# Ledger of designs, part 305: VH-VL binders against q9umr5

Target 1, 268 residues: q9umr5
Amino acid sequence: SYKPVIVVHGLFDSSYSFRHLLEYINETHPGTVVTVLDLFDGRESLRPLWEQVQGFREAVVPIMAKAPQGVHLICYSQGGLVCRALLSVMDDHNVDSFISLSSPQMGQYGDTDYLKWLFPTSMRSNLYRICYSPWGQEFSICNYWHDPHHDDLYLNASSFLALINGERDHPNATVWRKNFLRVGHLVLIGGPDDGVITPWQSSFFGFYDANETVLEMEEQLVYLRDSFGLKTLLARGAIVRCPMAGISHTAWHSNRTLYETCIEPWLS
Below, E stands for the ipSAE of ESMFold2; O stands for the ipSAE of OpenDDE; V2 stands for 0.75 times the mean of E and O plus 0.25 times the DockQ between their complexes.

## First folded at step 12 (VH-VL)

Design pi63 (framework fv_nofazinlimab; at its last look DockQ between E and O 0.75; V2 from the best seeds 0.80)
Fold by OpenDDE, look of step 13:
Structure pi63 (fold): chain C 268 residues (1-268), chain A 122 residues (1-122), chain B 112 residues (1-112)
Amino acid sequence: as target 1 above (268 residues)
Amino acid sequence: QVQLVQSGAEVKKPGSSVKVSCKASGGTFSDYAISWVRQAPGQGLEYLGYIIPIFGTANYNEKFKGRVTITADKSTSTAYMELSSLRSEDTAVYYCARGSYSPYGYEPFDYWGQGTMVTVSS
Amino acid sequence: DVVMTQSPLSLPVTLGQPASISCRSSQSLVYSDGNTYLYWFQQRPGQSPRRLIYKVSNRDSGVPDRFSGSGSGTDFTLKISRVEAEDVGVYYCMQGTKWPFTFGQGTKLEIK
């Protein structure tokens, strides 16, 4: 039998968005038990990410317990960060494939059309002022806001991304790395036509330098220092990168070709 | 000149709801956050929650157990605070206050509304 | 929740004399960014609160220099070098480091 699949949604999203994905999985992997977690939907997805991690943890623990052979995680957009954190704090997870579906794994610093109402162009340059404060860090979007022009503020004020990345020292860094390394495969999915994740390479742990030049994963300090295990995972062949063009952010979970190419191979 | 103008005094029955408005002028509404604080007669200040209009959602003090709803209308530069299931203990002056950016980050409460008295009585 | 404790709660002062208000927090107010989000507010009779001090020791524009804030960690002080009649009111400290943000009980300053 196929391993159970757990799905975690993204910002301003809900379980309903994954109806096509469920169809694809059912068709190609009949009998798969798929659970789309209906937590922190809509505006509730703006709750602090650590709060979300706790909520999702409570939901996945029973599922994992009933699946001794392991489970797969499909985590979309913001959900990808939630899942990464989840795997970092759980010392007993049994995740085989962690599929990060267009997730800002290295953070967000953009003002795309999709997010204009949240991040107008004029706001992008100033959002650090609110996001790196106690007021801002109560919202999920600020938990992974990564301003390349204010790196010191990010490193010191980010209460989520900087921690799970091991970019700021904390007492759980070693343990979290150990826990995350329990994953069988890390499948990174994203693409240049996403239109929301900025830069889109963030889905592959790429990100801006101080000049807003995009550097790849292997050039990132988190990789070079292996702060949370990326270098180790890559070395053992556990990282899969699946870029795809022509897919908008809201279509990653509803594209058949993408599913067959980037998701399905890792659900066995 | 920055101003926060709140709606007028309210008298409500227990169990009902009240919605107080706070209209901001003299700045860009989307660049600020609006905090709501209340003060019972002769008592201190209590933080209810705050909204960041650009985010479209608020953060609430859990003490109010979901009875408080804070919203914002960017088109009118107006923030709202709705309190449901009113009790006599909710009798207080309700204040809105603006937060703004400083060179050192975000700072709350640089400007205050005039306050709105809400009386809950049978 | 972080508990803010002010002392004294009542502060009678002679005009022209100095005043001092203490505010203590139940835990450190130092945020991860290194800032301490401690604020002081003044509320004159019949008026809305007014921010006097932000982040421990920074005086807001228009606030007389006779007001000063100091402290660190869990202990903070608001000082008035020479009290004037217009200083009558209630003073509150507030922490903005940990949600929910909380106020002290208030200190009522009166003229003897």
Scores: ipSAE 0.881, ipTM 0.951, lowest interface PAE 0.6, mean pLDDT 94
Fold by ESMFold2-Fast, scan of step 12:
Structure pi63 (fold): chain C 268 residues (1-268), chain A 122 residues (1-122), chain B 112 residues (1-112)
Amino acid sequence: as target 1 above (268 residues)
Amino acid sequence: QVQLVQSGAEVKKPGSSVKVSCKASGGTFSDYAISWVRQAPGQGLEYLGYIIPIFGTANYNEKFKGRVTITADKSTSTAYMELSSLRSEDTAVYYCARGSYSPYGYEPFDYWGQGTMVTVSS
Amino acid sequence: DVVMTQSPLSLPVTLGQPASISCRSSQSLVYSDGNTYLYWFQQRPGQSPRRLIYKVSNRDSGVPDRFSGSGSGTDFTLKISRVEAEDVGVYYCMQGTKWPFTFGQGTKLEIK
C-alpha cells in the first residue's frame, strides 16, 4: 500500500484547489489516502504562521501515528513554510517526501498578480514599515516578507522565517535542525512564470542581494553555515530540484505534466 | 491633518449587537494599523483588536474572539467594530486609533477618534 | 499576557513641582529588533487619550519638553519637571512588544 499524503494549502486558499491533484494521485497510485487539511482557509490563512503550525501539527499527528511506514507532505505556496516549521518542531515526524510546491522558502519581495488584490497600488518598497513591527508580525504575509533593501530589519523583526531558516539565532535551533534532517526527500518545485513568488528562485532557496541580484542556494549563508541542514541534505542526495517554465502560480496543483515529472516519482 | 471621526452614542439591549464606525480623513488610511480600544466608566483602557486595511483582515484579543469583528472599507477610509451578544459589562466608551511612522519604525495610537459611548441596558 | 503595573495610582502634586510615574512590566519589553515598545499616554477629563512618548523616551511633536520618559527592560518612568494645571488627567503606559498589547491601570494626577 502507498504511504498517506497530507496536503497543506497556501494563502487565501482551501482544499478545493487540489481536486485535480487528487485525481492525478488516484490515477497513478490508486488506494492512496490523501488528506487535504481544511485549516486556516481563506482569510484565516493570514493568521501568524506559528499559530498555523500549531493547528496543522495537531491535525497531522494522528495521521502520522497511523502510518508507521511514513507519510508524504505536499505543501503549496505559503503552505510550504508551514511544512518547513512542522518538520523542525516535531521530534517524531515520519515524513518521507516533503514536496514544496512553489513556496517562498527564502521569503517574498515583489508586487505580484496575487498581492495586487490586497493593495491596488504597488507597495513593495513600503511594506517593510508595517511588516517589521509587532503589529505586522501577527499576519502571515509579514512573517515571510523579505525586503532585500532592509535585510537588517527582516533579520531582527521576522518572528518566523528568519528563525526557521537559522538567519537569526534561536534556543531551539539545534533541535529544529536535527528534526528537519529526518526528512527522506526535499523536493523543490517552482518556475520563472509563476507570477506571484518573487523572486521565483525563492522556491529553490535562492534570493535577492541588496542590488536585487539573485544568489542561488549554494551562495546563501544559511546553506554555507548549514543552519538547518540544507548542505547536509544535498550531500546525502536528498534534495530534488524540479523547475518548470510555463506554469502560473495557481496552476502548480493542476498541471498533469508537472505532476508526472516532479511529484509522481516521489510518492511511494 | 489626520482626523478620525466616530459614529454617535448608542443604547442597546442585552443580547443585541452594535456596530461603531470610524472615518479617517487626511493622510493615508490603508498602510496603518487601525486599533479599537474600550474604556468602561471610571476604568482603564482595554485593547479589543486591530486591522491593517491593506491585508483586509483583523487580529483580535482572545478575550473578545467570537464576539468582535473589525472591518475596513478602503474606498470610504472607514473602519468598523461590531460587538455581538452584548452584556451590561460591555458598557464603555469605544475608541478607534491610528498609528504613525517614526525613524524607529511603526508607532501605535498617534491619532484617536473622539470615542463612542455604548450603553447596554434593558 | 504581559501585565503592566503603574504606581502610584493617585498622584496629588503642587503646581510647579515635579511629578514621577512608574510603570513595570511582567516581562522584558525589548523586541528582537532591539527596540523597546513602551508608550505613554495622557487622558484629560472628558477627552480621548493622547500619545506623549513613543519607544520609552521619544517625545511626540507638540508635547512640551517638561515631559520625559526613561527606563529599560521592565522598569519605566514618566517625569513631568514642572506640573501645570493643564496636566491634570490620567496617565497610561502601554506595551506593544507582545500581542495582546496591554495598558497599565492608569495614574490619576491631581492638583493638591
Scores: ipSAE 0.836, ipTM 0.927, lowest interface PAE 0.8, mean pLDDT 92
Fold by ESMFold2, look of step 13:
Structure pi63 (fold): chain C 268 residues (1-268), chain A 122 residues (1-122), chain B 112 residues (1-112)
Amino acid sequence: as target 1 above (268 residues)
Amino acid sequence: QVQLVQSGAEVKKPGSSVKVSCKASGGTFSDYAISWVRQAPGQGLEYLGYIIPIFGTANYNEKFKGRVTITADKSTSTAYMELSSLRSEDTAVYYCARGSYSPYGYEPFDYWGQGTMVTVSS
Amino acid sequence: DVVMTQSPLSLPVTLGQPASISCRSSQSLVYSDGNTYLYWFQQRPGQSPRRLIYKVSNRDSGVPDRFSGSGSGTDFTLKISRVEAEDVGVYYCMQGTKWPFTFGQGTKLEIK
C-alpha cells in the first residue's frame, strides 16, 4: 500500500500538465491515491504566494487527515515554493517525501518564457524596480524574484521568499524551522537545460553571488546558519539531489526516465 | 512626455457593461502599474485595480470582485477596464493613471488620463 | 483596508494666507523596506488629479515651493505656505503600503 501523493502545479499551469506523471505512478505504484490540486491555475497562479499557500493548505488538510501514516508532495516550479511554505506553516503536516520538481527554491533572476511571451525585451536587470515595491509584491513572480545586484532591496521588500528562507528576522522563524524539519525526505530535481529557472541551481538551493557566480547550497548563508533546517536535513541524510540534463522546464513531469530515476524511488 | 488618452463618455443601462480604453504615448508602458480609479459625482477617489502589463494580469480591489476586468495590449500601449453588471451607483468618472520611477523607487499616479464619464441610467 | 482620514473636509482660506491639511491612517504606512508610501494629489475644478508629493515629503517637478509635505507613521500634513488663486480644488492623500491602496476622503480648498 502506497502513501497518497499530492501534486501542486506551477505558474500558468493546470492539472492536465500532469497526465503523464499520473500514468507513470499508476503503472509503477498501482492503487496509489493521487490528487492533483486544481487551484490558482492559469493567470490565478500570479496571485500573491501567501494567498496561494492558504488556499492549498485548506485543500491538503483533509487529504492528510485521511492518511495518518503520511503523504508525499510532488511540487512543480513555483508550486515547490508553495509547498515549502506549507511545510513551514503547518504544525500538523505528515509529509514523508517532498519532491521539488525544478522549483526556484533560492529565487529567480532571469528572463523566462512567461516574461518574454508579452514582449521580446530583456527585463531581468530592471524588474527589481517594480518587484521591490508594494505594487509588485502583489504578484507571485515578484514574491520570489531575487536580484543578486540589489540584495538589500530583496531582503527588505520580499514578502515571501526572504521570510521562508529565514533571510529576514521574523517571530515565526523557530516554529517554521521546526515544522519544515518534520519532512522525511527533501528530493531536489532540476537540471542545466531547464531554460526557465535561472540559475537552474536554484532548484538545489544554489544561487548567484553579486558577480553572478553560482554558489552551491552548502555555500549559502541560509545553509551555513541553518536558518530553516537545510544543514540539519543534510546531516540526517534526508536531502536527495537528482539533477538531470536534457529536460526543458515544461517536460519535467512528462519524462519517463526522470520519473524512474528521481521520483519513483520516493513514492513508498 | 507621457500622455494617457481615454475613450469617450458612455451612457449605459443598468445590468450592461462598459469598457474604457487608456492609450499611452510618449514613453514606455509594459513595466509600470497602469491603475484605474473612479470618482462618483461630488465624491472622492476609489481604486479599482491595476495591471503591470509585462505580467499580463491585474490586481483587483475586492470591493469590485467579479465585476471589473483590467487588461492591457502592449503592442498598442493601451490598457482597458471593463465593468459589468452596471448599477446606478457606478455612475462616475473613470481615470487611468501610470506610475514612474524616482531615485527612491516606484511611484504611483504620475500621469493621469483625462477621465471618462460613465452614466448608468434607465 | 487602511482607512485614510483627512481633516478638515472643507477649508476656506484667505488669499496669501497659509493652509494646512491633515491626513491620518488607521495603521502605520512604513513598509518593510523603510519607505513610507504616502502621497498627496490636487484636483482642480473640472480636471484630473495631479500628484503633488510622493513618499511623504518629495515635491514633484513643477510643483510650487509653497507646497510641502511632512509626517511619519500614521500622521501626515500637507502645507501651503501662501495660498494662491490657482490652488482652489480638492486635495487627497493616498497610501500605497497595503493593498488595496486607499485615498482620504478629500479636503476642498476654497478662497473666501
Scores: ipSAE 0.759, ipTM 0.909, lowest interface PAE 1.4, mean pLDDT 91
ESMFold2 (binder alone), look of step 13: mean pLDDT 92; pTM 0.937

Design pi64 (framework fv_nofazinlimab)
Fold by ESMFold2-Fast, scan of step 12:
Structure pi64 (fold): chain C 268 residues (1-268), chain A 122 residues (1-122), chain B 112 residues (1-112)
Amino acid sequence: as target 1 above (268 residues)
Amino acid sequence: QVQLVQSGAEVKKPGSSVKVSCKASGGTFSDYAISWVRQAPGQGLEYLGYIIPIFGTANYNEKFKGRVTITADKSTSTAYMELSSLRSEDTAVYYCARGSYDNYGYEPFDYWGQGTMVTVSS
Amino acid sequence: DVVMTQSPLSLPVTLGQPASISCRSSQSLVYSDGNTYLYWFQQRPGQSPRRLIYKVSNRDSGVPDRFSGSGSGTDFTLKISRVEAEDVGVYYCMQGTKWPFTFGQGTKLEIK
């Protein structure tokens, strides 16, 4: 009776991370068929995002075909970008709720604790040099690296995020917009204590300007131009914003209060 | 100033594996691509793969995927290329190379190692 | 994969004369950023390759000005205005626009 749920993991992650989420869904919506996609796990999560989109697309097609009344997507961190592209490239998807758990929807620009461990110097200001090259674009993290001080390089060299956000023209843009607009609900979740996603407002389509001042979704050109349908979805009442403080990046899929507040209401 | 020094020549039997090292000195190690290219005797150059040490993983040419592993040890500024299930066709000189940052971006193959001859004898 | 085709494969040349090597790609090498990731390398007998030219026409520091690169899209040329004895070796073009990155088959330059 409940629509099936498809779960897509994040960077350096796997299906095992969602055991608590599955427990919560079983408690509140018993009988729900939940499929956690076991593709591009661990280091394979660094493969180019378009390659990941192709692999996940092949996995979701039979699941969607068996559920004519629709499915829900729960997509965590980098997985939220994979799901954004899936909704654009699939001309026959039947997704009702797309639940984005702390995903860098406008990109990433910041030194996480992980990145600082790898380098003694701040890498955020220099990562643009390798990321905006053919060498860098073969790694998923560079596909959504969005340096606000080199926005021209991001717009021209990003092989993924700039295209799915409609920030750079693409022959398929009109079809991608039409497909994305088929979604029932876009549920955006994130918060200031995440500690990884920088700026955290990227999870809500906000992002830095050239002075590192955060501009919210409604001030973004992609929204104002309705490049892939955000303005249309908001006008339709289909965008849900659910910010929550006190949750670190690795806890979004395992916090009961978060689940009950932001996820449970959208699982029909 | 920047130097890449590779390990010495190897003679291996078919079916075994070989691990070639490439030690970098001078400049930084972590934030640029380190590429591996091979050259069979009297033949041209073939790209195996590359690693960007900061990401901790490599990108491989599909032809070698499943047999080649490229790793990097930042503490010793050393990159490694391991090739398994060796065949006579794998007899070649194996080169490591890295790029530099020039003209506001990344440019590959500024510096090359001296090469490591790997001979697979049957 | 992008196929890189060089011609000629064998280039005998007289000392002091000009030499020209062509490189053709099976598809355009213009990347989305407007740059063309085409490179030229020289390999002298018994030595590692050495990069001469990056992004079609930019000569590396220390490379003699008698070497020049030109071209666009799918057709590229390396020219040596006045061949010297030290120029003997094999010359390779390479594309870095689309993975896997690929080399031409090489052109052997020899003195007549």
Scores: ipSAE 0.774, ipTM 0.894, lowest interface PAE 1.1, mean pLDDT 90

Design pi65 (framework fv_nofazinlimab; at its last look DockQ between E and O 0.85; V2 from the best seeds 0.86)
Fold by ESMFold2, look of step 13:
Parts: sequence; structure tokens; C-alpha cells
Structure pi65 (fold): chain C 268 residues (1-268), chain A 122 residues (1-122), chain B 112 residues (1-112)
Amino acid sequence: as target 1 above (268 residues)
Amino acid sequence: QVQLVQSGAEVKKPGSSVKVSCKASGGTFSDYAISWVRQAPGQGLEYLGYIIPIFGTANYNEKFKGRVTITADKSTSTAYMELSSLRSEDTAVYYCARGSYDSHGYEPFDYWGQGTMVTVSS
Amino acid sequence: DVVMTQSPLSLPVTLGQPASISCRSSQSLVYSDGNTYLYWFQQRPGQSPRRLIYKVSNRDSGVPDRFSGSGSGTDFTLKISRVEAEDVGVYYCMQGTKWPFTFGQGTKLEIK
């Protein structure tokens, strides 16, 4: 029998968007209990990420309690950041596979076609000015905005990403690392044709240096210092990287080949 | 030169709604916080909420959530505040305000509208 | 919510003399970036508020140098070195560190 699956959606998204993923799971793993969390949908997905983490935490607790053998998380886009924070703040989680589906795990820095609807002019070089303020930090996009040209401002003003990455000192850093390391597998999914996540390597914990050259996960300070457990997870063989070309941001949860290749093997 | 021009005074009956506009002229609008603040006669300032127009949604003071709707039209550089289910205690001057940027960040409330008197009487 | 408490609420001052307005917050206003988001506003009779001071001590453009702000943590002060007739009005502090951002109740400055 299969472990329950919990699905967490992304920015401007809702539980309805995952109907194809549900069909694939039902076909390949019949009898799997799948819960797509119906919280912070649509414009509510712009609420502060810590508020979202708290709401999703309350929703997952009873599901995890009824599945002592463990659960799986499938977390899409912004939802992957919510899930990573959940794994850090919950000392009682029983997550086996954390499947991060094209999530900006090291942040976002881009004027992409998807974000051009939100940002009708080129804004990436200027958004730090409002995002790294208390006014901007009340919106989820600013919680993970990562301007490589103003890294000092990011490190000190980010209310979310700099904390869950262990990039800024805080009293919970050791406990959050311990909790995150309880996960069985971290499955990283993304690709160069995503069109929204910028750089797309953020889905694999890669990110820009000050010259906008992408440094991969193993070149990042948060990996090298093992600030929240990435180096430990990689060393124990718990990180799975599943890149796939040819998939746009809105198609990750509705592509059968992607599901069969990158998701299905981890839904034990 | 940035100016915020608000719509004119309104007299309303209890139970109705009011929509106040705030047009930014002589400057840009979309990546600033556009805030709404009110002041009842003889009273202090009260923050209702704000919108950052590029995000397309507002952040509300919980005290007013459910009765206040703050929106923006990026194409006309105009923000709106709508207050529903009006009561006599909603009689106040309603101000919009916009921030500015300095060399190291964002600063709120640099530019203020002229205010819009809303009177609620039976 | 962060409570902002001003003292005094009414401040009669002799023309040409100094004035001092206190503002205290119920919790620290120091943000993670090291900034203290404390602001001062002046509202002259019949006018919109006007920002005087941003981030504790920075005077806005066009604000006379007789106005100064100081303080840290939870305790802040606005000073006017020599009160002029044009300074009459109500002065508000505001915190911008923790949403919802909140104003003090105001200090009415009058010439006695």
C-alpha cells in the first residue's frame, strides 16, 4: 500500500490545478490517499510565507498523525519554499519524499514572461528597493526575492529565505536543521525551459553570483557550510536531481513523462 | 513633481458605500506602497491598509478587513479605497499617501493627497 | 499590534523656546536590517500630514534644521530648538517595523 501524498501549490495557484497529477497517481498507485491543500489560493498566495507555513502546518498535522509509516510531499513553485520551511519548523514531521517541483529554493531574480504579467516593465534590478523593506516583506514574492547585486540587503532584510537558508543568525537555526534532516529523500525537479524560475537552477539550489554567473548547489556557501543540511543530505545519498528540458512552468504537474520519470519512483 | 489628487467630498447614508480615488500625477506609481489613512474629526491618524500596485493586491489592517477594499489601476496611476456598510463613526477625512526611495531603501508617506471628507449621517 | 505612546498629548510652548515630544513603543522598532522604522509627521491646522523625520533622525528635504529626531529601541524624541508660530499643529510618531504599522495618538503643539 502507498504512503499518503500531500500537495502544496504555488503563486496565484489553487488546488484545482493539480487534477492531472491526481489522475497519474491514481493510475500508477491506486489506493493512494492524495490531499491537495486548499489554502492560500489565488491572490491569497501573496500573503507572507510564514503565515502560509503556519496555515499549511495546521492542515498537515492530522494527515501525518494518521500515517505513522510516513507521507510524501509534492510542492510546486512557491509551494516548495513553504514545504521546506514546514520541514524545518516541525519536529514531529514524518515526511519520506519531499518532491520539490520547479521551486525557487535559492530565490528568484527575474523578469520572466510569467512575472511580466505581474511586473509589466522590467523591474528585477529595482525591486530590491521595496522588497527589502517592511512594506515589501508583507508579500510572498519579496520573501524569496534574491537580488545578487544587493546581497547585503537580502541577508539582513529577508524575513523568510535568508532565515530558512541559515544565511542570517537566529535562535532556531540548529533545531531547524535537525528537523529538516529527518526527511528521507529530497527530490529536486526543474529545467532550463521553465520560463519563470530565474535562474532555473534555483530549483536545484543553484543561484547567481554577483556577476550573474550561476553557481551550482555544491558551490553555494549554504551548502559548503551545511547551514540547513544540504551537504549532509547529499553525502547520505538522499538528494535526487531530476532535470527535464522542454517543460514550461505551468506544465510540470500535467506532464506524464515528467511524472513517470521524476515523481512516480518516489511515491513508495 | 509628484502630486496625489483625491476625489471630492462625499455625504453618505448609513449602510451605503463610498469609493475614494487617488490619482498620482507628475510621477510613477506602480512599485510604491500606496497607503490609506483616515482621521475622524478631532482624532488621530489610523492606518487602513496599502497596496503595492505591481503585486495587484492590498495588505489590510485587520480592524478594517471585510469592509475596506483597496485597489489600483496601473494604466491610469490611480488607487481606490472603498468602504462598505458605512456607519456614523466612519465620518472622517480619508488620505492617500505614497512613499519614496532614498539611496538605501524605501521610505513611506513622502507624498500625501489633499484628503477626502466623507460624512455619514442619517 | 505595536502600541505607540506619545507624551505629552498637549504641549503649550512659549514662542522662541524649545519643545520636546516623546514617543515610546511597546516593543523594539529595530528591524533585522539594523534600521529603526520610526517616523515623525506634522499636521498643521487644516492641512494634510507632512513627513518631517524618517528612520529616527533623518530630516526630510525642506524641513527646517530646528527639527531633530533621536532615540533608539523603544524610546524616541522629536525636538524643536526654537518654536515658531508656523510650528503649531499636531505631531505624530509612527512605527513601520511590524505590520500593522501604527501611529501615536498625537501631540498638539500650541503657542501659549
Scores: ipSAE 0.817, ipTM 0.914, lowest interface PAE 1.0, mean pLDDT 91
Fold by OpenDDE, look of step 13:
Structure pi65 (fold): chain C 268 residues (1-268), chain A 122 residues (1-122), chain B 112 residues (1-112)
Amino acid sequence: as target 1 above (268 residues)
Amino acid sequence: QVQLVQSGAEVKKPGSSVKVSCKASGGTFSDYAISWVRQAPGQGLEYLGYIIPIFGTANYNEKFKGRVTITADKSTSTAYMELSSLRSEDTAVYYCARGSYDSHGYEPFDYWGQGTMVTVSS
Amino acid sequence: DVVMTQSPLSLPVTLGQPASISCRSSQSLVYSDGNTYLYWFQQRPGQSPRRLIYKVSNRDSGVPDRFSGSGSGTDFTLKISRVEAEDVGVYYCMQGTKWPFTFGQGTKLEIK
């Protein structure tokens, strides 16, 4: 039998967004028990990410307990960060494949058309003002806002991304790394036509330097220092990168070709 | 100069709802947190919640158990605070306040509204 | 929730004399960025509150230098070197480090 699949949604969406994905899984892997977690939907997805991590943890623990052979995680957009954190804090998770579906794994610093109402052009340059404060950090968006021009503020004020990345020292860094390394495979999915994740390479742990030049994963300090286990995972062949062009952000979970190419191979 | 102008005094019956407005002028609106604080007669200050207009949602003090709704209209630079299921204990002056950013970072409560008296009586 | 405790609650002062208000938090107010988000507000009779001090010791523009804030961790103090008639009102401390942000009970400053 197929391992259970747990799905975590992204910002401003809900479990309903994954109806096509469910169809694909049912068709190609009949009998798979798929659970799309219906937590923190809509505006509630703006709740602090650690709060979300706790909520999702409570939901996945029973599922994992009933699946001694392991489970797969499909985590979309903001959900990918939630899942990474989840796997970092859980010392007993049994996740085989962690599929990060167009997630801003190295953070967000963008003002795309899709999010122009939320991230106008002026906002990209000014959001650090509110985000790197106690007031801003109560919102999920600020928890992974990564301003390359204000790195010191990010490193000190980020209450989520900087911590799970091990970019700021904290007492749980070693344990979280150990826990995250329990994952069988890390499947990174994203693409240049996403239109939301900025830069889109963030889905592959790439990100801007101080000059807004995009550097790849292997050039990132978190990789070089192996702060949360990326270098180790890569060395043991546990990281899969699946870029795909021509897919907008809201279509990652409803594209058949993407599913067959990037998701399905890791559900067996 | 930034100014916050609140709506006028309200008299409400128990069980009803009240919606107070706070119009901001003289600066940007979307990127700053607008806080709502109330003060019962002769009592101290209580933090209700705040909104960052660009995010479209507010952060609430759980003490109010979902009775408070804070919204913002970016087109009019106006924030709103609605309190439902009113009780006599909700009688208070309600204040809006806006934060700002300086060389020390983001700071709340740089600017205050004049306050709105809400009286709940049968 | 973080409990903010002010003392005294009532502070009668003779004009020209110094005043001191204490504020204690139930837990450290140091945030991850190293800042301490402790604020002092003044509320004169019939007026809206006014911020005097931000982040423990920074005086807002227009605030006389006779006002000063100090402290660290969980213990904070607002001092007025020479009390003037216009200083009559209620003073509040507030923490902005942990949500929900909370105020002290207030200290009522009166002239003897």
Scores: ipSAE 0.911, ipTM 0.964, lowest interface PAE 0.6, mean pLDDT 95
Fold by ESMFold2-Fast, scan of step 12:
Structure pi65 (fold): chain C 268 residues (1-268), chain A 122 residues (1-122), chain B 112 residues (1-112)
Amino acid sequence: as target 1 above (268 residues)
Amino acid sequence: QVQLVQSGAEVKKPGSSVKVSCKASGGTFSDYAISWVRQAPGQGLEYLGYIIPIFGTANYNEKFKGRVTITADKSTSTAYMELSSLRSEDTAVYYCARGSYDSHGYEPFDYWGQGTMVTVSS
Amino acid sequence: DVVMTQSPLSLPVTLGQPASISCRSSQSLVYSDGNTYLYWFQQRPGQSPRRLIYKVSNRDSGVPDRFSGSGSGTDFTLKISRVEAEDVGVYYCMQGTKWPFTFGQGTKLEIK
């Protein structure tokens, strides 16, 4: 009766993080088949995102094939970018709701709690040096590092995010856009107290300009050009924005109020 | 002044493992990445993998599938390369080399260690 | 994997004469950023390799100007305008455009 739910985790994460989410789904939609994918766990989450997309694609194909009425995706943090690419590369996906939990959809520019704790020196201004090289692009974090002060380097060197956002040309861009537009609903979730995703508005396709002023989705060239279908989805009424204050990065998948407000309504 | 100093030569039995160290002095450890390259006697160079210490993990050449592990300890400015399930064809000089990211971006191999001879014999 | 092919593999040269080493890649080494990640290294007998050239044609600090790199796409050349005794050693090209990064077989430069 209920469509199956596929869950994709984030950076330095694993399926274990979603135990509360599974409890909430079982309480409100009993009988839902929920599959939390145990791929690229822990430090393996630093593997290049295109490699992760390939592995997750192989795992989701049989699940989608068994659910002719469709499936839902819940994709957390970095996992939201994996799901963005899955929806673009699969010409046969049957995803109804794509629920993005605090994912850096326009990229990341800021010291994360994890990286800042490891090194006292701020990495914000210097990560572009290694990230925008073939060496750096073999790590997932560099695939969506988006330095607004070196946007030309991001556009030219990013092997992942610049391509799936249509910010740099790719031979498959037209097909990727067509495939992505097959999604029923794009549910965007995030908030100002996340503490990791910087700027937090990246979860809603907002991002810094060269002066570090945040421009919202409707002011982005990717939206205005409709590069992968955001403008078309918004016009169709298919984009849902659900911001919530007071939630830290590791709590999006374990907050009951967040679940009831932003996730539960989109699980059929 | 930057210097990379590697641990001394080792003789190992087939099936054992070896762990080679590479200590960096001069500069800030977080300002570079460390690559590991090997060279069998009289043969060419082969790229094993590299670590970017600020990410806390490494990237490996799949040819060594699960046999090579590269780690870094920022408190001692030391990188390590461990190779397990040793075979006679693993006999080689193992080099660490630094790549820095400066005003010109990332450039690999600006400084090399002296090399560590690992001999695998029965 | 990108295959790097050097020629010749053995290069006997008379002191004071020029030397040229070719390096060919199985696919273009131009990265999406427009840079070509092609490197040249020198290894003298009993020593660690030393980087001579980065990104096709840029000489490393302290490398004599008699060394020059050139090329584009899949064909690259290292030239020594006037070979000196200290140039004896093995020269390697390397591509850093696509992982796994790969080296050529090496060219042994000898004085005849």
Scores: ipSAE 0.804, ipTM 0.909, lowest interface PAE 1.0, mean pLDDT 91
ESMFold2 (binder alone), look of step 13: mean pLDDT 90; pTM 0.926

